# Designs tried in a protein design chat: VH-VL binders against FYVE, RhoGEF and PH domain-containing protein 5 (Fgd5). Part 22

Target 1, 194 residues: FYVE, RhoGEF and PH domain-containing protein 5 (Fgd5), of Mus musculus (Mouse) (q80uz0r647to840)
Amino acid sequence: RALVIAQELLSSEKAYVQMLQHLSLDFHGAVLRALENVEQEGREPLAQEELRQGLRELPAICDLHQGILESLEQRLGDCGEGQPQVADIFLAREQEFEHHAAHILQFDRYLGLLAESCLLSPRLATTVREFEQSSQGGGQSMKHRMLRVVQRLFQYQVLLTDYLNNLCPDSAEYDNTQSALTLISKVTDRANES
Below, E stands for the ipSAE of ESMFold2; O stands for the ipSAE of OpenDDE; V2 stands for 0.75 times the mean of E and O plus 0.25 times the DockQ between their complexes.

## First folded at step 11 (VH-VL; framework fv_rovalpituzumab)

Design rf6 (from rd1 with heavy chain D104E S105G G107K Y108F H109T; at its last look DockQ between E and O 0.75; V2 from the best seeds 0.65)
Fold by ESMFold2, look of step 11:
Structure rf6 (fold): chain C 194 residues (1-194), chain A 125 residues (1-125), chain B 107 residues (1-107)
Amino acid sequence: as target 1 above (194 residues)
Amino acid sequence: QVQLVQSGAEVKKPGASVKVSCKASGYTFTDYGMNWVRQAPGQGLEWMGWINTDTGNPYYADDFKGRVTMTTDTSTSTAYMELRSLRSDDTAVYYCARDSPYYEGSKFTWGMDVWGQGTLVTVSS
Amino acid sequence: EIVMTQSPATLSVSPGERATLSCKASQSVSSNVVWYQQKPGQAPRLLIYGASTRATGIPARFSGSGSGTEFTLTISSLQSEDFAVYYCQQYNNWPLTFGQGTKLEIK
């Protein structure tokens, strides 16, 4: 049923937000701390400002999905046996989904800038190694973790399609879900163009 | 030049603890992680764990969790490994080894490029 | 945990000949393998990192190859100082794991 699929959307969003928080707060903070230690020693890491600017996309993506999660919890926390209404949560955030696409398009450039900084700073390289080895899964490359950010958009397409197929075609939620799928498809088409 | 110098040999009874020191010189201690590796007589190498020398965060191999404590003192550029509840099969040479990055293409590779001389710990029943 | 398996356990070879040492991983480690040499009474010495790159000061007769799960250390024209124990080690994942060693001895 539609409610079961909406609950799956909520539970998978919660897991996704936890992963994003790890990347946005722990990794981003660790990199910034390591870069500050190098600067205090009088070294000049290449492209520091560009790297900081590039990593700013992760907090914006995390904020987007925090908002989605909060809305899903509110909508589904009180619904009981009634039909869920979740499609407009995505429709309200069209502009924020542009951040998702922008991040994907610059992903390899940002990792290149990080690699350049690590070449000049063994301390930063050590920090990245610790993060990669100590976090969930252990040994996952930063590139692999960032690909999971991309994959969530495609997961929305799958979940919302299944959700649509279990809604009454005459309902407002059916119409809203069709619109949400159009929005998500626009964003995923842009992501595929890179 | 770049060097790791370990504390001297120890003889211990079962149930005791041992603390091995590893003093670094010739490089910035906090820039590199430190591994601890042991080798029982006539046997191969066994990784015990790794410590971030800047933050002091240690990571232990499962076989040693609960019995090992790895620490650092950045003011003396010294890493420490303490092994508790010693058993006769803990008799081994214990090494510290620097965790060093090498750049290959778009990623770092890692190797233990500097090793201490080893500390023999003998646990007699 | 990734298991590294070395073969043979002992390799008897005459000076001047070629030695080929094998190392197999229980799962893919990409090219994230290093090789060490250890002589009696000494600490290990880094030979090869990244599966195939010689460390500074390592003679050209040492070469490494492999990717994924199968790796090889080759020593061409063996010298008397090359008779030692050789270890492979993966750095793809913690825990870091070593092979059990291959002893290279004079035939």
Scores: ipSAE 0.489, ipTM 0.815, lowest interface PAE 1.8, mean pLDDT 84
Fold by OpenDDE, look of step 11:
Structure rf6 (fold): chain C 194 residues (1-194), chain A 125 residues (1-125), chain B 107 residues (1-107)
Amino acid sequence: as target 1 above (194 residues)
Amino acid sequence: QVQLVQSGAEVKKPGASVKVSCKASGYTFTDYGMNWVRQAPGQGLEWMGWINTDTGNPYYADDFKGRVTMTTDTSTSTAYMELRSLRSDDTAVYYCARDSPYYEGSKFTWGMDVWGQGTLVTVSS
Amino acid sequence: EIVMTQSPATLSVSPGERATLSCKASQSVSSNVVWYQQKPGQAPRLLIYGASTRATGIPARFSGSGSGTEFTLTISSLQSEDFAVYYCQQYNNWPLTFGQGTKLEIK
């Protein structure tokens, strides 16, 4: 049962990484290019910079989860039908999860700034529209897509809890999984406080 | 003055192609997407597609996929729409229309705020 | 695609009277509805965006309302220049789609 849950974790991570790649490569890149044009016009430079800073978390978060995905693939590929070792994948990346914390804390702010910037720049608005209309986005708004980044942490809580419940309590993986859950909870708690 | 000026009327045979131009002036061409809309005689408006004038990426309505190509020339601020394999039912006035964003509360809405004068394309044997 | 259905097909109203035009969407389009006016031999003209906001230069007698699937364009007191065909359009989903139009004619 623990292996099945780990496989679910892997499969969902694959889908999530695909979404993140779209956000990081297509949206983030396009928005930055559009913002360069806005900056050239001398409109709201401070707000633009703040928006850029907020959006920088997307590539970082994408990198984090690409690493997680790669590790999951390796670990689950090597264990066969045995007990997988996946908890340490999260623990080893504790510092990188701070990008999620930053994303959560800045979420409302950079979305607001994005909206304001779009108001000032038809080009940026057009860019955002193109992204939102892309087939990869499933018709979801930008806000919803950005929220999915936050929601993934909660999914980790659910999946890892289920994973934990199917581990031997005397196992090292059990203890590590508890630690991983604590790590994720610290990040998600910031989301709840925002 | 913000305006879109389209090329002149065309008469084509079935099976031929037509390319309509739309020259923008009075604004930054690449700041706004461009729509193409046609209207058959005595009929309503039909959206054909949209092009991001900055990236050049077009999005076509399904009914026109495979037959339509939208392009832009940023150096001349001109959008083009080519329709191939023309049929009699392609007889229509073709419009280019600027795609303009509007901010309403927390949401963006859109509207075609500037239209070309239209180009009549007649397809007849 | 989202189907926009306008009613009535033709509306006969006297000058000075109120005209009410309906537009219904086959599914929710939030407030992403635009109204256009088209006179014979002319390109369409933007009237209302966001279901309820008048475009620049549009007289106050024009108003839009509605959300979700039901939308209305109202002309409070018809002027002679208001007799035309009116189209609604949704921007909520691609492809963009227009209503079939309502012809507003003089009674």
Scores: ipSAE 0.748, ipTM 0.905, lowest interface PAE 0.5, mean pLDDT 92
ESMFold2 (binder alone), look of step 11: mean pLDDT 93; pTM 0.950

## First folded at step 12 (VH-VL; framework fv_rovalpituzumab)

Design rg1 (from rf5 with heavy chain Y103W; at its last read DockQ between E and O 0.90; V2 from the best seeds 0.74)
Fold by OpenDDE, look of step 12:
Structure rg1 (fold): chain C 194 residues (1-194), chain A 125 residues (1-125), chain B 107 residues (1-107)
Amino acid sequence: as target 1 above (194 residues)
Amino acid sequence: QVQLVQSGAEVKKPGASVKVSCKASGYTFTDYGMNWVRQAPGQGLEWMGWINTDTGNPYYADDFKGRVTMTTDTSTSTAYMELRSLRSDDTAVYYCARDSPYWDSSGYHWGMDVWGQGTLVTVSS
Amino acid sequence: EIVMTQSPATLSVSPGERATLSCKASQSVSSNVVWYQQKPGQAPRLLIYGASTRATGIPARFSGSGSGTEFTLTISSLQSEDFAVYYCQQYNNWPYTFGQGTKLEIK
């Protein structure tokens, strides 16, 4: 049962990383290009810089989850039918989850800035439109896509809780999973406070 | 004045190709996407595709995929639409239309606010 | 693709009267609908965007309403220049799709 849940974690991580890659590489890149053009026009350079800084968390978050995915693939590939070890994957990356915290804290701000910037720049609006309409995004709005980044943490809480409930309480993995849940909860709590 | 000026009418044989041009003026060409819409005689409007004039990335309607190519020349602020393997049912007026964002209390909206005058393409044997 | 269906195909109305045009979407398109006016031999003209917002320069007698799958264009008091073909279009998803049009003619 624990293995099955771990497999679900891996499967969902794969899908999530694909989404993140699209956000990080395609959207982020396109927006930066559009913003550069807007800056050349002398429009609201400070606000645009703030937006740029806000969006820079996306590549970092993408890198985090790519690492998680890689580790999950390795661990689950090696364990065969044995007890998986996946909790430490999260614990080893505690510092990187601060990017999620930053994303959560800045969420409303950079969305507001993005909207404002789109109002001022048809080019940026067009860029965002193209991204939203792309097949990779499933037609979801930018806001919803950005929210999915936050929602993944809650999914971790659910998955890791289920995972925990299927572990031996006397195992090291049990303790580590509890620690991982605590780590994720600290980040998600910030979301609730925002 | 913001305007789109299209190339003149074309008469083509079945199997041939046609390339229609759309020159933009009065605004920054690369700030707005460009739609292509056609209208057969006495019929309604049909969306063919959209192109990002900044990146050159086109998006085609499924019915035209493989036969249509949309391109832009930023140096001349001109959009191009090439339709290949022409058939009689391709006879239509072809329009370029600027895709413009609008903002209201509900969010961003989009409309084709500037249209070319249309290019009649007649396909006949 | 999302299918837009307009009704009626032809609407006969006298000058000064109210005209109501319907547009239905095969699935929800939120408020992402535009209306165009087209006169013979001319390109379409943008009337309404966001289902209910008049474009610049559009007379107040034109109004749009609706959300989800049901949309309406209303002309409160028809003027002679208002007799034309009207199209609704959704921009919720690519491909953009148009209704088949409603011809507004003089009764």
Scores: ipSAE 0.794, ipTM 0.933, lowest interface PAE 0.5, mean pLDDT 93
Fold by ESMFold2, look of step 12:
Structure rg1 (fold): chain C 194 residues (1-194), chain A 125 residues (1-125), chain B 107 residues (1-107)
Amino acid sequence: as target 1 above (194 residues)
Amino acid sequence: QVQLVQSGAEVKKPGASVKVSCKASGYTFTDYGMNWVRQAPGQGLEWMGWINTDTGNPYYADDFKGRVTMTTDTSTSTAYMELRSLRSDDTAVYYCARDSPYWDSSGYHWGMDVWGQGTLVTVSS
Amino acid sequence: EIVMTQSPATLSVSPGERATLSCKASQSVSSNVVWYQQKPGQAPRLLIYGASTRATGIPARFSGSGSGTEFTLTISSLQSEDFAVYYCQQYNNWPYTFGQGTKLEIK
């Protein structure tokens, strides 16, 4: 039962990393180039720098999850029958999850800055449009795609709770999974703040 | 003065190819995507695809994939659409149209605000 | 692909009267509809974007309404230059799709 849930964690992490790679490698670079090559009127240069700062969270989040995916593949691809061990993969990366916290706390601000920049720059608006409408974008708004970044943490809560409920309470993996849930809950609690 | 000027009418035989040009002036060509839209005689409008004029990345409607190639030349501010393996039902007026953003109180919108004059392509045996 | 269906196909109306043109989407497109006018031998002309916002230079007698799947173009006090074909188009998703057109002609 625990192994099945761990395999679902692996498969959903693969899908998540693919989505992050499109956001952080394709979109992020295109937006930065568009920002450099457009003259803005009626905009403060500080707003552009704040947008650049917020976009830097995407590559860091992508790197975090690529590491998690690689570790999950190693742990679950190489083990035979037996109790899986995956919780420490999350615990080893506690500080890196602060990139998620920063994204959650500034989410609406960065979306607003992007929208304002698009109002002043047809080049940037066109860049965002192309990304939204590409086959991997599926016509979803940039707001919806950025929201998917944070939704993964809620998925972890569900999956790790199910995982925990299928572990032996005396096992080290049980204790580690409780600690991983605490870590993830800390980040998601920031999303619940007013 | 923003305008799109297309190449002249063409007569082609079935199986041939046609390449229509669309020269932009009066605006920054690479700031806006370009649509290609066709209209068969007596019929409505049909979207063929869109191209990012800055990067050259094209996106085609399914009915035209495999037969159409859209390109740009940023040095001349010109978009091109090539349609291959022509059939008689490809007889139509072909338009280029700029894809422009608009904003109002409900948010963010897109419209084709600048159109070329159209290029009649006749496919006749 | 989102199908846009216009009705009626032809609308016969006298100058000075009101014309109401309908457009229905096969699925919700929010307010992501544009209306175009096309006169014989000419390229389409953008009239309305965002379902209800007039483009620059479009006379006030043109108005649009609707959201979701149902959209309407209304032309009050028709002028002789208003007799043309009108198309709705959705821009919610690629591929962009047009209605089949409504021909507005003199009764």
Scores: ipSAE 0.593, ipTM 0.878, lowest interface PAE 1.1, mean pLDDT 86
ESMFold2 (binder alone), look of step 12: mean pLDDT 94; pTM 0.957
ESMFold2, fold request of step 21: ipSAE 0.583, 0.578, 0.582; ipTM 0.872, 0.877, 0.869
ESMFold2 (binder alone), fold request of step 21: mean pLDDT 94, 94, 94; pTM 0.958, 0.959, 0.958
OpenDDE, fold request of step 21: ipSAE 0.788, 0.780, 0.772; ipTM 0.928, 0.924, 0.923
ESMFold2, last read: ipSAE 0.498, 0.586, 0.557; ipTM 0.824, 0.870, 0.864
ESMFold2 (binder alone), last read: mean pLDDT 94, 94, 94; pTM 0.958, 0.957, 0.957
OpenDDE, last read: ipSAE 0.781, 0.777, 0.779; ipTM 0.926, 0.924, 0.924

Design rg2 (from rf5 with light chain N93D; at its last look DockQ between E and O 0.73; V2 from the best seeds 0.69)
Fold by ESMFold2, look of step 12:
Structure rg2 (fold): chain C 194 residues (1-194), chain A 125 residues (1-125), chain B 107 residues (1-107)
Amino acid sequence: as target 1 above (194 residues)
Amino acid sequence: QVQLVQSGAEVKKPGASVKVSCKASGYTFTDYGMNWVRQAPGQGLEWMGWINTDTGNPYYADDFKGRVTMTTDTSTSTAYMELRSLRSDDTAVYYCARDSPYYDSSGYHWGMDVWGQGTLVTVSS
Amino acid sequence: EIVMTQSPATLSVSPGERATLSCKASQSVSSNVVWYQQKPGQAPRLLIYGASTRATGIPARFSGSGSGTEFTLTISSLQSEDFAVYYCQQYNDWPYTFGQGTKLEIK
């Protein structure tokens, strides 16, 4: 049933936003503070700025998903009958999903820049270590944590496909859900083109 | 010269608290995490926890959680470890040790490269 | 938490001979093992990190090997200053854990 799947979209979005807030607010801020120390020493300031710019995608992705969560809460919190309408929440944010595309395309480069910066800055290495060790599940690498940002798009593909299969094919929500799936697939497919 | 210098030996009764200091010199204190490790007489090494010396965020081993407090004073480049509700089996040498990153062909590694001289804490009635 | 088990507890060896010390982890720690040397009345000294990489200033007679759950420290051609206690420690996860130590003593 479509409503059950829409409720799963909501509950999983709540969990995802919590993860993004930890990564985007706590880690990102700590890394920016550590990078300021390296720049004061005058070592490779352009590489540090490139890393800083790339990490700014995380707050933008967090903002996107906070908006999605708020909209899902409004639409599904006002429970009426069994015909939910959630697909337009994604369609309304089409341009904002470019932050995910930017993250995917630059992923390996930013991991490399982070590793290089850690070689030059013990404080940054210490910051990364603290973040890796402070989360549940032991010492998971920064690579693994950054990959979780992308995992949500694949979850959307699964959830929206299940949702679509439980909608009336004649409904506007069916057509909008197909459009939302196309939107999400374009973002993930751009990563595959490179 | 990179070194960690700890406070002197202490004798305490059961139920008391002890606070050990660890003063860093010769390096940037806030660049490295600090471990606390203890060693009972004739026994091995036991990790007590780690503190981010820049932010003051501590992380404690489960055996000490609730009894230990780790702090720093960045203006004096000094780390502190306080152990409360002392028992006779807390008799040990307590070390501070810098947590340092290393890199080789397999990636990043961590090791305690700089140790304090140790502080003997004796707990007896 | 990850238990590190060292064997033997005591190893008696003559100067000039080879010593082999064993360390076993209760679960895989990849190559995230450090070896320390501790002489009487002193703090531990870092010997090996990454299971096999010598720290700066450590003589070539010290070598480490292993990955996963089993690790060894080998000291070739023992010198008088090498008679000490040796500890392995994993840094794969907090809490950091140490083996119980192997005392290397003169025969």
Scores: ipSAE 0.601, ipTM 0.877, lowest interface PAE 1.1, mean pLDDT 87
Fold by OpenDDE, look of step 12:
Structure rg2 (fold): chain C 194 residues (1-194), chain A 125 residues (1-125), chain B 107 residues (1-107)
Amino acid sequence: as target 1 above (194 residues)
Amino acid sequence: QVQLVQSGAEVKKPGASVKVSCKASGYTFTDYGMNWVRQAPGQGLEWMGWINTDTGNPYYADDFKGRVTMTTDTSTSTAYMELRSLRSDDTAVYYCARDSPYYDSSGYHWGMDVWGQGTLVTVSS
Amino acid sequence: EIVMTQSPATLSVSPGERATLSCKASQSVSSNVVWYQQKPGQAPRLLIYGASTRATGIPARFSGSGSGTEFTLTISSLQSEDFAVYYCQQYNDWPYTFGQGTKLEIK
């Protein structure tokens, strides 16, 4: 049962990373290009610069989860029918989860900045529109897509809890999973406080 | 003054192609997407597609995929719509229309706020 | 695609009276609806966006309402220049789709 849950974790991580790549690479890149063009025209307000800075966490978050995915693939590929070891994948990346914390704390701000910047830049608005209408996004608004980044942490809580409940309490993986849950909870608690 | 000026009327044979131009003036061409909409005689409006004038990326309605090509020339602030393999039922007035964003308390909205004068394309044997 | 259905096809109203035009979407489009006015031989004119916001220069007698699947354009007191064909359009999803139009004519 623990293995099955770990496989679900991997499967969901694959899907999440695909979404995140589109968000981080395509959207972020397109927005930066649009902002650069506006700057070249001498029309870039301070809000647009702040927006650029606010969105900088997305690539870092993407890198984090790409790493998690790669590690999960490796661990589960080597596991066979044995007990998987996946909790340490999260523990080893504790510092990188600070990007999630930053994302959560600045969420309302950069969404507001995005809205304001789009008001000032039809080009940016068009870029955002194109992204929102893209097939890869499933027609979800930018806000919802950004929220999915936060929601993934809550999914970790659910999955890892279920994983924990199917581990031997005397195992090292059990202890590590508890630690991983604590780590994720620290980040999600910030979300609840915001 | 913000305006879109389209090319003149066209008469084509079935199987031929037509390319309609739409020249923008009075605003930054690459700041706004461009829609193409057609209207058959006595009929309603039909959306053909949209092009990002900044990137050149087009998005076509399914009914026109494979037969339509939308392009832009940023140096002349001109959008182009080419329709190939023309049929009699392609007879219509073709419009370019600027896709403009609006923002209110409910979020972003979009409307075609500037239209070309239309280009009549007649397809007849 | 999302189908937009307008009703009635033709509406006969006297000058000075109220006109109510309906637009229904085959699925929810939130408030992502635009209304256009088109007079014979002219390109469409943007009237309302976001279902309820008048475009610049549009008289106050024009108003839009609705959300989800039901939308209404209202002209409170018809003027002579208001007799035209009106189209609703959704921009919730590509492809953009128009209603078939309502012809507002003089009674």
Scores: ipSAE 0.741, ipTM 0.903, lowest interface PAE 0.6, mean pLDDT 93
ESMFold2 (binder alone), look of step 12: mean pLDDT 94; pTM 0.959

Design rg3 (from rf5 with light chain Y96F; at its last look DockQ between E and O 0.87; V2 from the best seeds 0.72)
Fold by OpenDDE, look of step 12:
Structure rg3 (fold): chain C 194 residues (1-194), chain A 125 residues (1-125), chain B 107 residues (1-107)
Amino acid sequence: as target 1 above (194 residues)
Amino acid sequence: QVQLVQSGAEVKKPGASVKVSCKASGYTFTDYGMNWVRQAPGQGLEWMGWINTDTGNPYYADDFKGRVTMTTDTSTSTAYMELRSLRSDDTAVYYCARDSPYYDSSGYHWGMDVWGQGTLVTVSS
Amino acid sequence: EIVMTQSPATLSVSPGERATLSCKASQSVSSNVVWYQQKPGQAPRLLIYGASTRATGIPARFSGSGSGTEFTLTISSLQSEDFAVYYCQQYNNWPFTFGQGTKLEIK
């Protein structure tokens, strides 16, 4: 049962990373290009610069989860029918989860800046429109897509809890999973406080 | 003054192609997407597609995929719509229309706020 | 694609009276609906965006309401220049489909 849950973790991570790549690479890149063009024309307001800075967490978050995915694939590919070892994948990346914390704390500001910047730049608005209409995003709004980044942490809590409940309490993986849950909870607590 | 000026009426044979131009003035061309909409005689409006004038990326309605090509020339602030393999039922007035964003308390919205005068394309044997 | 259905096809109303036009979406489009007015021989004119916000220069007698799948355009007191064809359009998803239109004619 633990293996099944770990497989679910992997499969959901694959899907999440695909979404995140589209968000962090395509959207981020397109927005930066749009803002650059506006800047070249001497029309970039301060809000647009702040927006550019606010977007910087997305690539870092994407890198984090790409790493998690790669590690999950490796670990689950090697374990066969044995006990998987996946908790340490999260523990090894504790510092990188600070980007999630930053994303959570700045979420409302980010959305506000995006809205304001789009108001001031029809070009940026058009870029966002195109992105929101893209098939890869399922037609979801930017706000919802940004929320999915936050929601993934809560999904980790659920999945890792289920995983924990199917581990031997005397195992090292059990202890590590508890630690991983604590780590994720520290980040999600910031979400609740915001 | 913000305006879109389209090319003149066209008469084509079935199987031929037509390319309609839409010249923008009075605003920054690459700041706004461009829609193409057609209207057959006595019929309603039909959305054909949308193009990002900044990137040149077009998006077509399924009914026109494979037969339509939307392009832009940023140096002349002109959008183009080419329709190929023309049929009699392609007879219509074709419009270019600027895609404009609006913001209110509910978020971002969109509307075609500037329209070309229309280009009549007649397809007849 | 999302199908937009307008009703009635033709609406006959006297000047000074209230006109109510309906637009229904085959699935939820939130508030992402726009209304256009078109007079004979002219290009469409933007009236309402976001289902309920009047475009610049649009008289106060025009109002839009609705969300999800049901939308309404209301003209509180019809003027002579208001007799035209009205179209709703959704911009929630590509393709940005139009309703078939409602012809508002003088009774």
Scores: ipSAE 0.796, ipTM 0.933, lowest interface PAE 0.5, mean pLDDT 93
Fold by ESMFold2, look of step 12:
Structure rg3 (fold): chain C 194 residues (1-194), chain A 125 residues (1-125), chain B 107 residues (1-107)
Amino acid sequence: as target 1 above (194 residues)
Amino acid sequence: QVQLVQSGAEVKKPGASVKVSCKASGYTFTDYGMNWVRQAPGQGLEWMGWINTDTGNPYYADDFKGRVTMTTDTSTSTAYMELRSLRSDDTAVYYCARDSPYYDSSGYHWGMDVWGQGTLVTVSS
Amino acid sequence: EIVMTQSPATLSVSPGERATLSCKASQSVSSNVVWYQQKPGQAPRLLIYGASTRATGIPARFSGSGSGTEFTLTISSLQSEDFAVYYCQQYNNWPFTFGQGTKLEIK
């Protein structure tokens, strides 16, 4: 049923936001602080500035999904027996999904820049080490964590398709869900063209 | 030259505490994490924990949590490990070891490339 | 936690011969294994990191291989200074764990 799928969307979004917060707020902040220390010590290679620039997409993605989660929590916060309405949550944030597209197109580049920066800065390498060992999902590489950022969009396609198939075709929510799927597919199609 | 020099041997009674120092030289102390590893006489190696020498954030193995405190003094490039409520089975050589990054075609790796000389702690009545 | 099991416990070999030491992990550690050598009264010495890459200054007769759960250290032509205890260690997850050691002794 549609409500069950909408609740799965909510619960998986909460897990995703928690992962994003760890990656985009805690890790990203620690990396930026480590890069500032290198700059203050007069060791600022061009690769480190390019890395800083590329990592700016992660906070924006985190903000997007925090908004989605808050809206899902508000819409689904009770055990209501009515038909859920969640598709407009995605439609309202269409332009913010471009941060995902930017991440998808460049993430291999940024992983390489991070690795190069860690080779040049043992302090940055130590920061990454601490994060990898102390965080949720401990021991996973940074590459695996970055790939989880993009996996959510494919999960949305699956969940929203299942949701759509359990809605009344005459409902506004059906039409809105089709539009949300189109939105998500445009972003993922850019990824598949790489 | 890159080296870690530890404090001298200690003899302690059960219930006491010991604090081992580890002085780094020849490299930037705050760039590398520090491990503490012990070895009971005639036995293998046991990891006790790791500390971020820049932030002072320690991480302890479960067997030692509650009894061990790891700290650093960045002004003297010195790491410390304090073990409390000593028992006779805490008799061991205690090592500090630098946690160093390596990169090759297969990715990132880590190893303890610089070890202190070890500090024998003997716990006896 | 990940258990590292070394075999044999003791290996008796003549100088000039080849020694093969085994290390098995209780779960996959990818290539995140390091080998150490320890002589009596000394701190361990890093030999191999990443399962197969020699550390700086380690003679070419030392080689490592393996991934996942099974790892091997090979010494191709034993020298008198190679008789020591050898430890494998995983650095895939905290807590780091060591094998119990393989003592390499003169036959």
Scores: ipSAE 0.550, ipTM 0.829, lowest interface PAE 1.2, mean pLDDT 86
ESMFold2 (binder alone), look of step 12: mean pLDDT 93; pTM 0.946

